# Ledger of designs, part 208: miniprotein binders against q56419

Target 1, 326 residues: q56419
Amino acid sequence: MEGRTLEEVQEEVFKRHGVLVPKKELEDLAKALEEAGLLLTEKVEARLKEEEEKLKRERPMRLAGLSYPEGEREARAFLEAFRASYPGEGEEARVLLMPHLEPSRVPEVYGAALAALEKTPPPERIYLVGVAHRPLKEKAAALPVPFQTPFGPALPDLPALQALDALLPFELFNTPLAFREEHSLELPLFFLKGRFPEARVLPLLVARRSPELGEALKVVLRDFPGLLVLAVDLSHVGPRFGDTPLTRTLAEEARRRDLGFLERLAEGEPEAALAFLGANPTRIDGVEVVASLLPLLRERKGKVLAHRLDLEAPTLSAVGAGTLVL
Below, E stands for the ipSAE of ESMFold2; O stands for the ipSAE of OpenDDE; V2 stands for 0.75 times the mean of E and O plus 0.25 times the DockQ between their complexes.

## First folded at step 14 (miniprotein)

Design ke29 (at its last look DockQ between E and O 0.93; V2 from the best seeds 0.81)
Fold by ESMFold2, look of step 14:
Structure ke29 (fold): chain B 326 residues (1-326), chain A 104 residues (1-104)
Amino acid sequence: as target 1 above (326 residues)
Amino acid sequence: SPIEEAKRLIEEAIRLYQEGREEELLEKLKEAIKILIENGASPEEVAEIAFRLAMEFVRRGAPPELILRLIKEVARAAEEAGASRETVQRIAIEAYERIREEVG
């Protein structure tokens, strides 16, 4: 009844259903719905505040038993199976780009990341940069708490996080609830913690490109060296993402754009990689993260280890995932 | 001059820190930063103010967390005084670098 009188609503109901509902009954119904809505809002707000308080102490596993095993023994076997899915050798990474797509969909892409980690000296800390799937209060955010994994808690690097916050022109610790269900951190972290059990973590999310984040991270990484991980997916094409049904032509184009993007990053040319995407017609997920981290990607050469455009046959859609070492 | 006035306010803030009067210290810090920004001080000049206060904190054994918080408060004051986010970040980074150079 927003923006219309009760008489107008009454008339519409009569036109559609042939029943004249007295104005009094409509008024009573509207009042009851308003009161019920207010009560639901209060209950939701209370639950939200409770969840936020929990997240200020730790971030629990949300995907154990769903995307990866809950038990440590089974989780280690899971890691080794994924490594075996990639028959190649890795290369040392100072920067690693890896997916956050459901692991069972792209096992060899995660396997390539594991292969890279085998060649990478254990870092003191990992800068894990994911993609915010829920709104952030700023362009980027962090959550300075332990993240639970089957391999034990991934502890935050509090000194590095505090330095990062101090060098940003906005509050870094701004949106705890955005981390509650954020798989772009949880899924890669499972693999990273499994290989580097002693490394501390900086759990970071990007919602919108932030040049300020890149400038601050350049300073912080100098003083707090570690592994930089871009936990991003690539093309998203097909009806699930607002396109026509997936065709061979669209899939080939998505692959070309994914690989062209990764290849330009591998040449140390992140600006060229972004320019190559133009309006980003295949919706490569990693654009905002790459655009934020330009100072850390420039002139850093490397290699694309793996790529898959994973088909979702029931939805006639596909998502790209890749592994890049720099 | 505006820089001399800002330095005088920071000397007062140092005395307030020594007396444990944190709220009044923050008021003086914000006033000093506002004067500098409104008079076109460079990021380096604003960072020098942060550095002077930080060195007193260090001399009294302040933990690194408190030093980083001071840098953050200077940045917040600069933004409130009208500095762009780019300028605010330059101030914070410059202050950080000067402090790290001095204390290692």
Scores: ipSAE 0.814, ipTM 0.925, lowest interface PAE 0.6, mean pLDDT 91
Fold by OpenDDE base, look of step 14:
Structure ke29 (fold): chain B 326 residues (1-326), chain A 104 residues (1-104)
Amino acid sequence: as target 1 above (326 residues)
Amino acid sequence: SPIEEAKRLIEEAIRLYQEGREEELLEKLKEAIKILIENGASPEEVAEIAFRLAMEFVRRGAPPELILRLIKEVARAAEEAGASRETVQRIAIEAYERIREEVG
């Protein structure tokens, strides 16, 4: 390990293998590597294989006790507090765009999502479309297993998932390891399961725009009706994302991009929303998801309920979050 | 003609299914789809193959899960035969819609 920090190795392992190895395990691993050289690749591969086999049965909580409470009672209090953070009323959603950012950073945005869910009749199923922050073998993927939550397991809608797979020109059930630590599903699912305990879920990830996904989902949603949820963040600006430290000008541009994107979606013009972003210089996270779901977003009018650009002070960076109902 | 050959293979596949020889059915299906794709059959023509087999499955009381699996196998065979992703999806959607209209 010539000159690399443990953090750099962690990031590289995360980038290459999609595994966040705890720093202590990396330290132990670095010590073991110093002692055992080549054997680490085999152990990592064996662990990954074991984790993949576990994901055939269930997806355990990874952020319980960190981003949200593990206990059901505390989790319910958490939901209530987040709802209370948004002073407005919601609207009935057929499509809900909500964040997947750390909830504590944008409580009122999650509160707005909860407000919308209060006005939404309980769906039979939820199509939860997140962003893949790890590489997928295909443009999109699903994991057809129960997702653990403090409110009990979110059960998959296997018939609807099978129909979706049948209508895709690729294997939907790919890259199970990408779901292991993917927060873009886990965090929204906490709120969704808390509000709709009986709803089945289709947990979907998008890595790259897949028009095929939108076309398939259009057909599936006809026969398997449900709530469509886009779990996406908005602008990512500042040093963590390759920019200069956040300035008033950069923040104003990020807000302009975020709001301009959301407003065009609210008008039922998703193509105009994408065109408005162009090269996406502020790195709106949800672009690939929206680009994949165009057939489902067209001509649907709605309302922007909340928006926030949240400063991460230690890195002088900011992330945009919004809640949109269609 | 390639289309006539594909139709013969599908008739054989149906017979194999009636005999409980599902693995051999899938091989005949793949062969039929390969012939169609290689000879420039339309997505609708390939979807007709899926529809015919599906109706035989339905007649025999096959559950919806097997019908969806059949559509997926047709899509896989088309991909393996070199069809574009767009073509493969059109085949799958067309087959699905036709089956839905007939069964409900």
Scores: ipSAE 0.714, ipTM 0.873, lowest interface PAE 0.6, mean pLDDT 89
ESMFold2 (binder alone), look of step 14: mean pLDDT 80; pTM 0.764

Design ke3 (at its last look DockQ between E and O 0.93; V2 from the best seeds 0.78)
Fold by ESMFold2, look of step 14:
Structure ke3 (fold): chain B 326 residues (1-326), chain A 104 residues (1-104)
Amino acid sequence: as target 1 above (326 residues)
Amino acid sequence: SPIEEAKRLIEEAIRLAQEGREEELLEKLKEAIKILIENGASPEEVAELAFRLAMEFVRRGAPPELILRLIKEVARAAEEAGASRETVQRIAIEAYERIREEVG
């Protein structure tokens, strides 16, 4: 048991307010709270079981009307506005690194991703690799169901997902609830589905670096070719992330770390990119994904198309986002 | 001896695969893999077992989904028998590659 005893609570109330609450009344209250907590836990568990069963059939939109429009017509206009935010040309991508930060915060970074997709032949499938924000039972997970979008369902590539699962030394499909609110898949998927409406998807999450995932994906991508997308953010600095308030010096360091990381990836040197970050003092979000996918990133050269360190004025914090094609 | 017992179980598992008796096959497979792992079988040796069993199912017209399930069940049995995750993955990949090169 953690916390204070009822006697300690009673003494504290008396010391602070001069009122002695009888020990029996505090005991009755504590019992009632425990019983209510047990009932609430049972209700939450039942709801989560029902949500899990629903997720075994489909993954509904969670951010429609919040991060992107719910209606298809408005969603297409939204895509075009984001493309217009990046006036440059893209390059063909075999691997695309793009953010999962709120799109309105970094419109030109998402626009750069769309520009790259314009130059990319429509793939049969997209390996969409995000960052798990909820615990996974293993280092990585997938959810082999349709993901709803304003452009229609993004259908799973079931043969490729089954092959991937067979080649991993852990169960890939055992954490459906981790996908329920996972924006690192939903936000990039909106843009990808809008540009490649016929592509199937492998929706993947990484919680901790998994060399096993990279080895398995090397085999699966050979047999099931497609576009590899790393849906990751970069530096996270400032008080929201456990730092001092953002200064120009901290912001400059975060930009330096972000760009140095991306540029080393662009040279086909993912191990050097990770080594450049050392202990990862600016908390670049993409490191676990990159560390998992080393066999797929080695010797692939490309270009950084965009970068932004976006200020969160209310929290005196910032998050980096970038677009890289390989 | 343990190795002779594993050989008998493997031969029985292959016969059950030829007859399409999946549940009985799985029990013999798990037992054989346990003996093999406990007695130092290499990942390649365990993968060869998966390959031989998969070929019996392929000859019977089994769809790719069932072949992938067989690979996963062999890997699960190896993990249950105490193999490291690296060994389990090597078994699965070796079996997959061998089957792929045989059937394309």
Scores: ipSAE 0.691, ipTM 0.884, lowest interface PAE 1.4, mean pLDDT 90
Fold by OpenDDE base, look of step 14:
Structure ke3 (fold): chain B 326 residues (1-326), chain A 104 residues (1-104)
Amino acid sequence: as target 1 above (326 residues)
Amino acid sequence: SPIEEAKRLIEEAIRLAQEGREEELLEKLKEAIKILIENGASPEEVAELAFRLAMEFVRRGAPPELILRLIKEVARAAEEAGASRETVQRIAIEAYERIREEVG
């Protein structure tokens, strides 16, 4: 009925089926559909409220049995296989940039992250900064609850989270529903918890660049030292993202943007990395995260361990992924 | 002066803290911060009042969590008074650093 009168609908039914439906019956149907829509909306709202109340206690796994194994034994074998997919050695990380893409798409990139974690002394806490793929009420948010993993719950560092909240000019603990299905935290956390089972976690999301977050974290990291993890993807190109199908030229441009971004980060020049992207025509996912964390990335030299532009053949689209240690 | 009025309110807040009257303390704190922000006080001036109140909590054996909560309440009051996000953050960081230097 979108944009049509009941009379126009009646006429169309008559033309198609040779039946004149009484206007009253159409009115009754429209009313019934409206009532059904209202009931659906109320049910959805009630469900969302229930999910929000659950998120006050814990964040359950959403991708267990889909993106990674649910069982601990199988999950450990999964980690081993991913580590084996990267033939190189890692380096000690103080800052780790790693993907949040579906692990099966870029196994060697996650393998490189695991290689870096092997060379990293167990941190007391992990600052896990993901990308919000859903709107937040603020530029950034945190969820101060246990995150479920196959290796047991990743427990929040409540003192460090409280310190961070105190140093932000907005409420850090906002938009809990944005964490419900956010894979940018869940997928990296699987690997991190598997490697560092005793580390506490600060699960953070960035929706838009927040210089305030970087300034606050700079202070907090001094008093609450830990591993900083940027869980970000790189270029997003092709029809799924509004481009033409992937071509050699488009792939080369995506790789150039990805590598040019990562290399400048590896040189300790995050502002130069952002400037290099300009308007970000290949839609590097991690831009808002990097722009928020500039004070923490400046003057840190590191190494690009892995990069891949992964083709999604059904959509002729591609996503870039990389692993960087600082 | 607005600054003197804000200082008096903080002294009242300190007394209320000593009596365990936290809600009334927060009201006085909010009022003091509002006066300061509306009269163009610097972030450092606001942070100084927060620091003075925090030191009273420390002297009473308040845990670090309560001090962090106090800083957050100062930040909220500054925001509610119409301070910019930059100003609010500067107040919070300055207060935090001063408290940390004193308490360790």
Scores: ipSAE 0.761, ipTM 0.903, lowest interface PAE 0.5, mean pLDDT 90
ESMFold2 (binder alone), look of step 14: mean pLDDT 81; pTM 0.776

Design ke30 (at its last look DockQ between E and O 0.86; V2 from the best seeds 0.80)
Fold by ESMFold2, look of step 14:
Structure ke30 (fold): chain B 326 residues (1-326), chain A 104 residues (1-104)
Amino acid sequence: as target 1 above (326 residues)
Amino acid sequence: SPIEEAKRLIEEAIRLAQEGREEELLEKLKEAIAILIENGASPEEVAEIAFRLAMEFVRRGAPPELILRLIKEVARAAEEAGASRETVQRIAIEAYERIREEVG
């Protein structure tokens, strides 16, 4: 009935079914459908508000038993297996870039992150910056609650989060539901909490680049020192992401883009890293986080420890992951 | 003049802070900041208001979270008065820095 008069609908029903439905009956039906739709919307909204209230108290594990073990003993063994997947040595990190891709797909990339953490003094807090996969009401958001892990709850650093919120020109605590299923925080957090069980966490998401976030974090990190973690994936190529099926040429381009991006970051040149990607033809999802954090990345030199472009055979697609210490 | 009115409102806000009358204080503060922003006050001038008020709360033993909330309220008032997000952030950072310099 949308975009049609009731008379047009009446004529179509008569043409198709041989029945002339009075206009009043069609009008009553249209009103009833509109009222039913309004009631359904109200029920959905009420349910979402209930879920938001639950997330204001804690963020439960959603990937235990799927991406990592639920029990602490098995979780410790899991960490050791991942560390063993990377035969190299790490370096101390002031800033760590690590993936949020399914861990079993890139074990040596997570292993390299663990190697870096072995060389890193336990921080008082971890600034964990992931990529929002659900819309945020602002460019960035945080959720100041415990995040559950097999190693116990990762407690929020409330003073640092409050300072960060105070220094932003928007409300930082703006979209609790976006955290409900956000694996870009949960997967890296498993590894970080396992290595640094006493560290508090600032769980942050970026949806769109925010220079304001970087300016605020520069001040907050000075007064609340800690480990800055960019929990980001790299290239996304293939049909799942809007390309033709993965070819050798597309894979080589994705790898070149990933490594060129990481290498320029390792040189302390984040603006050059972004410029190297241009229009971002391989869809590196780390660009919005890097663009937000420029003041924290400039002139910090470091090393790329690992990289993999991992094939998704069923979709003929691939996702890149890397480990960078600065 | 509007600047004299803003100064009067700020002194009233300080007095209200000393008396623990938070809601009345907030209304005077928002009104003063709106006047200042409308008359071209610099971010540093607006931040000084937050600093002066924060020192009264510090003397009363306010926890750091209340001081941070005050900074946020001043920045929010500036945004409501039409300041750009860039200006709002400059106000907040300047206020924060001034307060940290004084109390560590």
Scores: ipSAE 0.777, ipTM 0.912, lowest interface PAE 0.9, mean pLDDT 90
Fold by OpenDDE base, look of step 14:
Structure ke30 (fold): chain B 326 residues (1-326), chain A 104 residues (1-104)
Amino acid sequence: as target 1 above (326 residues)
Amino acid sequence: SPIEEAKRLIEEAIRLAQEGREEELLEKLKEAIAILIENGASPEEVAEIAFRLAMEFVRRGAPPELILRLIKEVARAAEEAGASRETVQRIAIEAYERIREEVG
C-alpha cells in the first residue's frame, strides 16, 4: 500500500477501473497479504537457519553444472581445455593472483593460472583468499569445513585455521552464510583442487581491508607453509556498476588501472599498487584483499601472465581479470 | 595494587590448571587480564600471563590445540576488557612467539 490509506486505494481503483471495491474486501486483501508476507519471512528465516546448520558440516557445490561440470571426468576435461586456452608457459608461484569471474568469460586467464600451477610443487596447504560479495560480521572470515568439488572434498587445514584465529583480534569463524553462495572461493577452488588434490585449504573471505589478517597470516605462513592464492577480479565498469556504457576511453582507463595495479604488485610494491588506484574509480575488486595482505606481498617480485577486460554485451559493461605470479 | 592482584589470580589459575579445573582457570584468567588491561598493562605483560599458563599446560602434556585455545581466550579477555584490536593482536602474537620459542 506504500503508505496509502484504504480509502485512497479504493479511490484509485475506482478511477482506473470504474469499480468501487468494498472497503471490507480491501481490508481482507491487506490482511491476507500481510499474513502471506509474514509466512514468507518465517519460512525464509527457517530455511536460512537450516542452511547455516548444514554449513557447520560442509559447503556444498553451488555452481556445479553451471560454471563447471559436476562429474569428475568431465571436470578433468574442463581443466585441460582451460589450460589449452593459454598458449604460454607458467612460472612457479608462491603467491598466485587469479580471477573468480565466470570461467567461460576469461578462459585464458584461468589457463594462465593453471600454467603457473603446473610449475608449482604441490603445496601442503592453500590459503585461498576470496572477496566477500555479501556482508560479513567482521572484516574477514573463514569457514572451517570441507568444500565440495568434482574432485572430492577440499578439506580444511584445521591446525593452521586455529592458529590464524588465535592471532586475530576478532572471531575468524564468523558469518557462515556468507560462504554459502560465494563464488570467489568456489570457482578458483575448482582449479586448485583439480591440480592439487591432496592439499588442505584455508578458505578465507575479505569484506574490508584487515591489516590484522596480513599480520596474522605472516606468522601462520612461517609455521604452516603453503601457497597463497588471491582470488580477485579487477576493474568493474559500465552500467551494471554505475557508469555509462563501455566506450574505448572507459575500456582504456580500466585496462590502464588493471595493468598498472598488477605491474606494481609484480614489482613487489603493493602499497604503490594501492596508491596508484587512488579512489579506485574503476572499482578493482581485489583492493581490500591486497590491502589486507600487504606484509605477504611486499618485496615479492613476479610476473603478470595474463590480463583481459571482458565485455558483458547485454549490459555493455566489462570486468577485468588477471593472473599474477609472485 | 591491581598488578599484584592480577599476579595472585594468575598463580591461582596455575594451581587450577594443575588440578585440571579448566573452567575455573578461565574465569581467573579473564579476571586477571581485565585487571591488567584496565590498569594499562603492556601487551607484553599480558602475553607473559598466557606464556606462564601455557608452560603449565605443556608440562601436563596438553596438545598444541589447547595452547592455541589458551591464546585465543587471552585475546578474548583482553577485548572484553576494552583493549584495542591492535593491542589484542599484539598480545596474541607475542604470546604465540614466546610459546613457540620455548616448545617449538
Scores: ipSAE 0.771, ipTM 0.909, lowest interface PAE 0.5, mean pLDDT 90
ESMFold2 (binder alone), look of step 14: mean pLDDT 83; pTM 0.801

Design ke31 (at its last look DockQ between E and O 0.76; V2 from the best seeds 0.76)
Fold by ESMFold2, look of step 14:
Structure ke31 (fold): chain B 326 residues (1-326), chain A 104 residues (1-104)
Amino acid sequence: as target 1 above (326 residues)
Amino acid sequence: SPIEEAKRLIEEAIRLAQEGREEELLEKLKEAIKILIENGASPEEVAEIAFRLALEFVRRGAPPELILRLIKEVARAAEEAGASRETVQRIAIEAYERIREEVG
């Protein structure tokens, strides 16, 4: 009865089967189906609302026991092992770029981030900017609640989050469900909370480039100083991502684009870094975050501490990860 | 005159703010901002409303959270009245800076 009147259905049934089904019986069936669908919709909506309301109170660990240990003692040892994977020394960071790729795939890249944090005075707060993997209602979002970690809850910096929200031309607290499974915050947060247990956090996601976010953060960081963390991955190449099978040529192109991007950021030239990527043919994950945060990255010079283009042998694909201090 | 009506609504909102009647001023504020935006008010002129109201809230000892909410409500009203996202952000930042300068 999709798009047809009951009279049309009745006539067609009579033509095809020689039976005249009374219009009332067709009406009763249609109403019953509508009511059943409305009831299902109401139950689904109630469940989604309940899940959303839970996320307005706290964000639980989703990757404990999968990507990192659940217990605090084991988590501390895990963090120490990752630091040991990078034998070098870090440098102080005002801005840190680090990955959100599965830690076991790029241990020395996370280790380089830990080395940088060792040289960084404990901040009062951390602006943790990840990449939204689920749709947001706006270009960017935050979730102003404690994020659970094996090291205790990472508490939100509510005054700074409120200031940020007030300075944006959209509601910052707009999509709690998008944070439910968002590893681009959870994985870096494990390392950050482990090294800065007293720092409060601003957990932020970018879905689409938002110059407005950068303008607002410039003001908020001035009044609420802290560590700015770009939790982003780099190139994504190979069949899993829509390319031909990984070749030496494609891998070297991805590496050159990753390093060229990072190096231009390290020279304080974020616009040049974006221009270098052009249409972003190797799908560097960090472009929307960098494009949003231009005012915070300009003229800030630093150093690339680590990079890996990590092979996914089963898919003949690769993902790049890097550590940059500014 | 639309401008005279907006002025009347703004002065009423200021009086409500002076009396700490925060919820009662919302309708007046939204209506005044709508009139101003529709009549070509600059971002600075709209931010002035937020600044004047914030001063009254500060004088009565309002916590910073309420001041930030006020800025957001003025910006929301401007957006609802048809202001561009760029204009809405200019209003919010201008109001924030003026309040910060006065209060610290």
Scores: ipSAE 0.780, ipTM 0.910, lowest interface PAE 0.8, mean pLDDT 90
Fold by OpenDDE base, look of step 14:
Structure ke31 (fold): chain B 326 residues (1-326), chain A 104 residues (1-104)
Amino acid sequence: as target 1 above (326 residues)
Amino acid sequence: SPIEEAKRLIEEAIRLAQEGREEELLEKLKEAIKILIENGASPEEVAEIAFRLALEFVRRGAPPELILRLIKEVARAAEEAGASRETVQRIAIEAYERIREEVG
């Protein structure tokens, strides 16, 4: 009901179901929903407060048994199968761009990331930068707690997180509830923890471009060296995202934008990559992350290892995913 | 002058640091930074306050975590005083780099 009048709802129900619901019944339903919503709001608020207090201690798995196995043995077999899905060899990464899409949709793209990690010496720490799919109080945030994985907890690098916070003109440790269900960290972290069990992690979210984050991280990375991981998806096209159903033309445009973005990043030209997208009409997910990390991406040459535009057939929509090493 | 007042507050903050009176130190620090920002002090001038206090903390055997906390408190005070985000970040980075060069 957000933003629609009772009359507009009545008309929509009539158009969809051929039933004219009396205005009084809609008012009673709205009132019941409001009362239920108010009761739900207090219960939801209490639950959210409890969840926020839990997030002060650890971030539990949310997608175990859904997107990846919960058990360690099964999780290792899962990693091996994903690695096997990519027939190529990887390259050593100092910066890794990888997807956060549902792994089963783009297995070879995650396989390419694993291939790169095989060629990468074990880092002391991983800077994991995801996309905030929920609002943050600030442009970026971190959660300085252990993240649960099937391979054990991914422990935070508290000294490096504290240094990062000190160099930001805002509170880094904001909006803990945004991390609760954020898959852009959880899914990549599964692969990263599986490959580098001893690495500490800096779990970061970006909601909006923060040049301040890139400047701060540039300083922090000098004193606290590690692997930088951009956990981002690429184009989002089709009805789920406000477009017409996927056509050959729309798919070609999405691929062109995805590859053009990744190739310019691979050449060490992140500003050119952003400029190439312009208004970002295909809604590349990683734009705000890349725009935040410009100082770390400049002049680094690398290679695009994999790309896929994956069709979600039920919605005739597609999401782009890629793996890039720098 | 406002600058002289800020300098006096910094010297008081240093004395408070020597005595281990951290809460009172933070109050004096915030007041000094407010005066500086309101009177158009440069990021480097504000960062100098953090550096001077950090040196005192190091002399007292303060761990690196406490030094980082001091930088963050300086940044917060600058923000509260109405400094731009760019200015606040410049203060923090300048203070951090200067402290790092001095103490390793």
Scores: ipSAE 0.747, ipTM 0.896, lowest interface PAE 0.5, mean pLDDT 90
ESMFold2 (binder alone), look of step 14: mean pLDDT 80; pTM 0.748

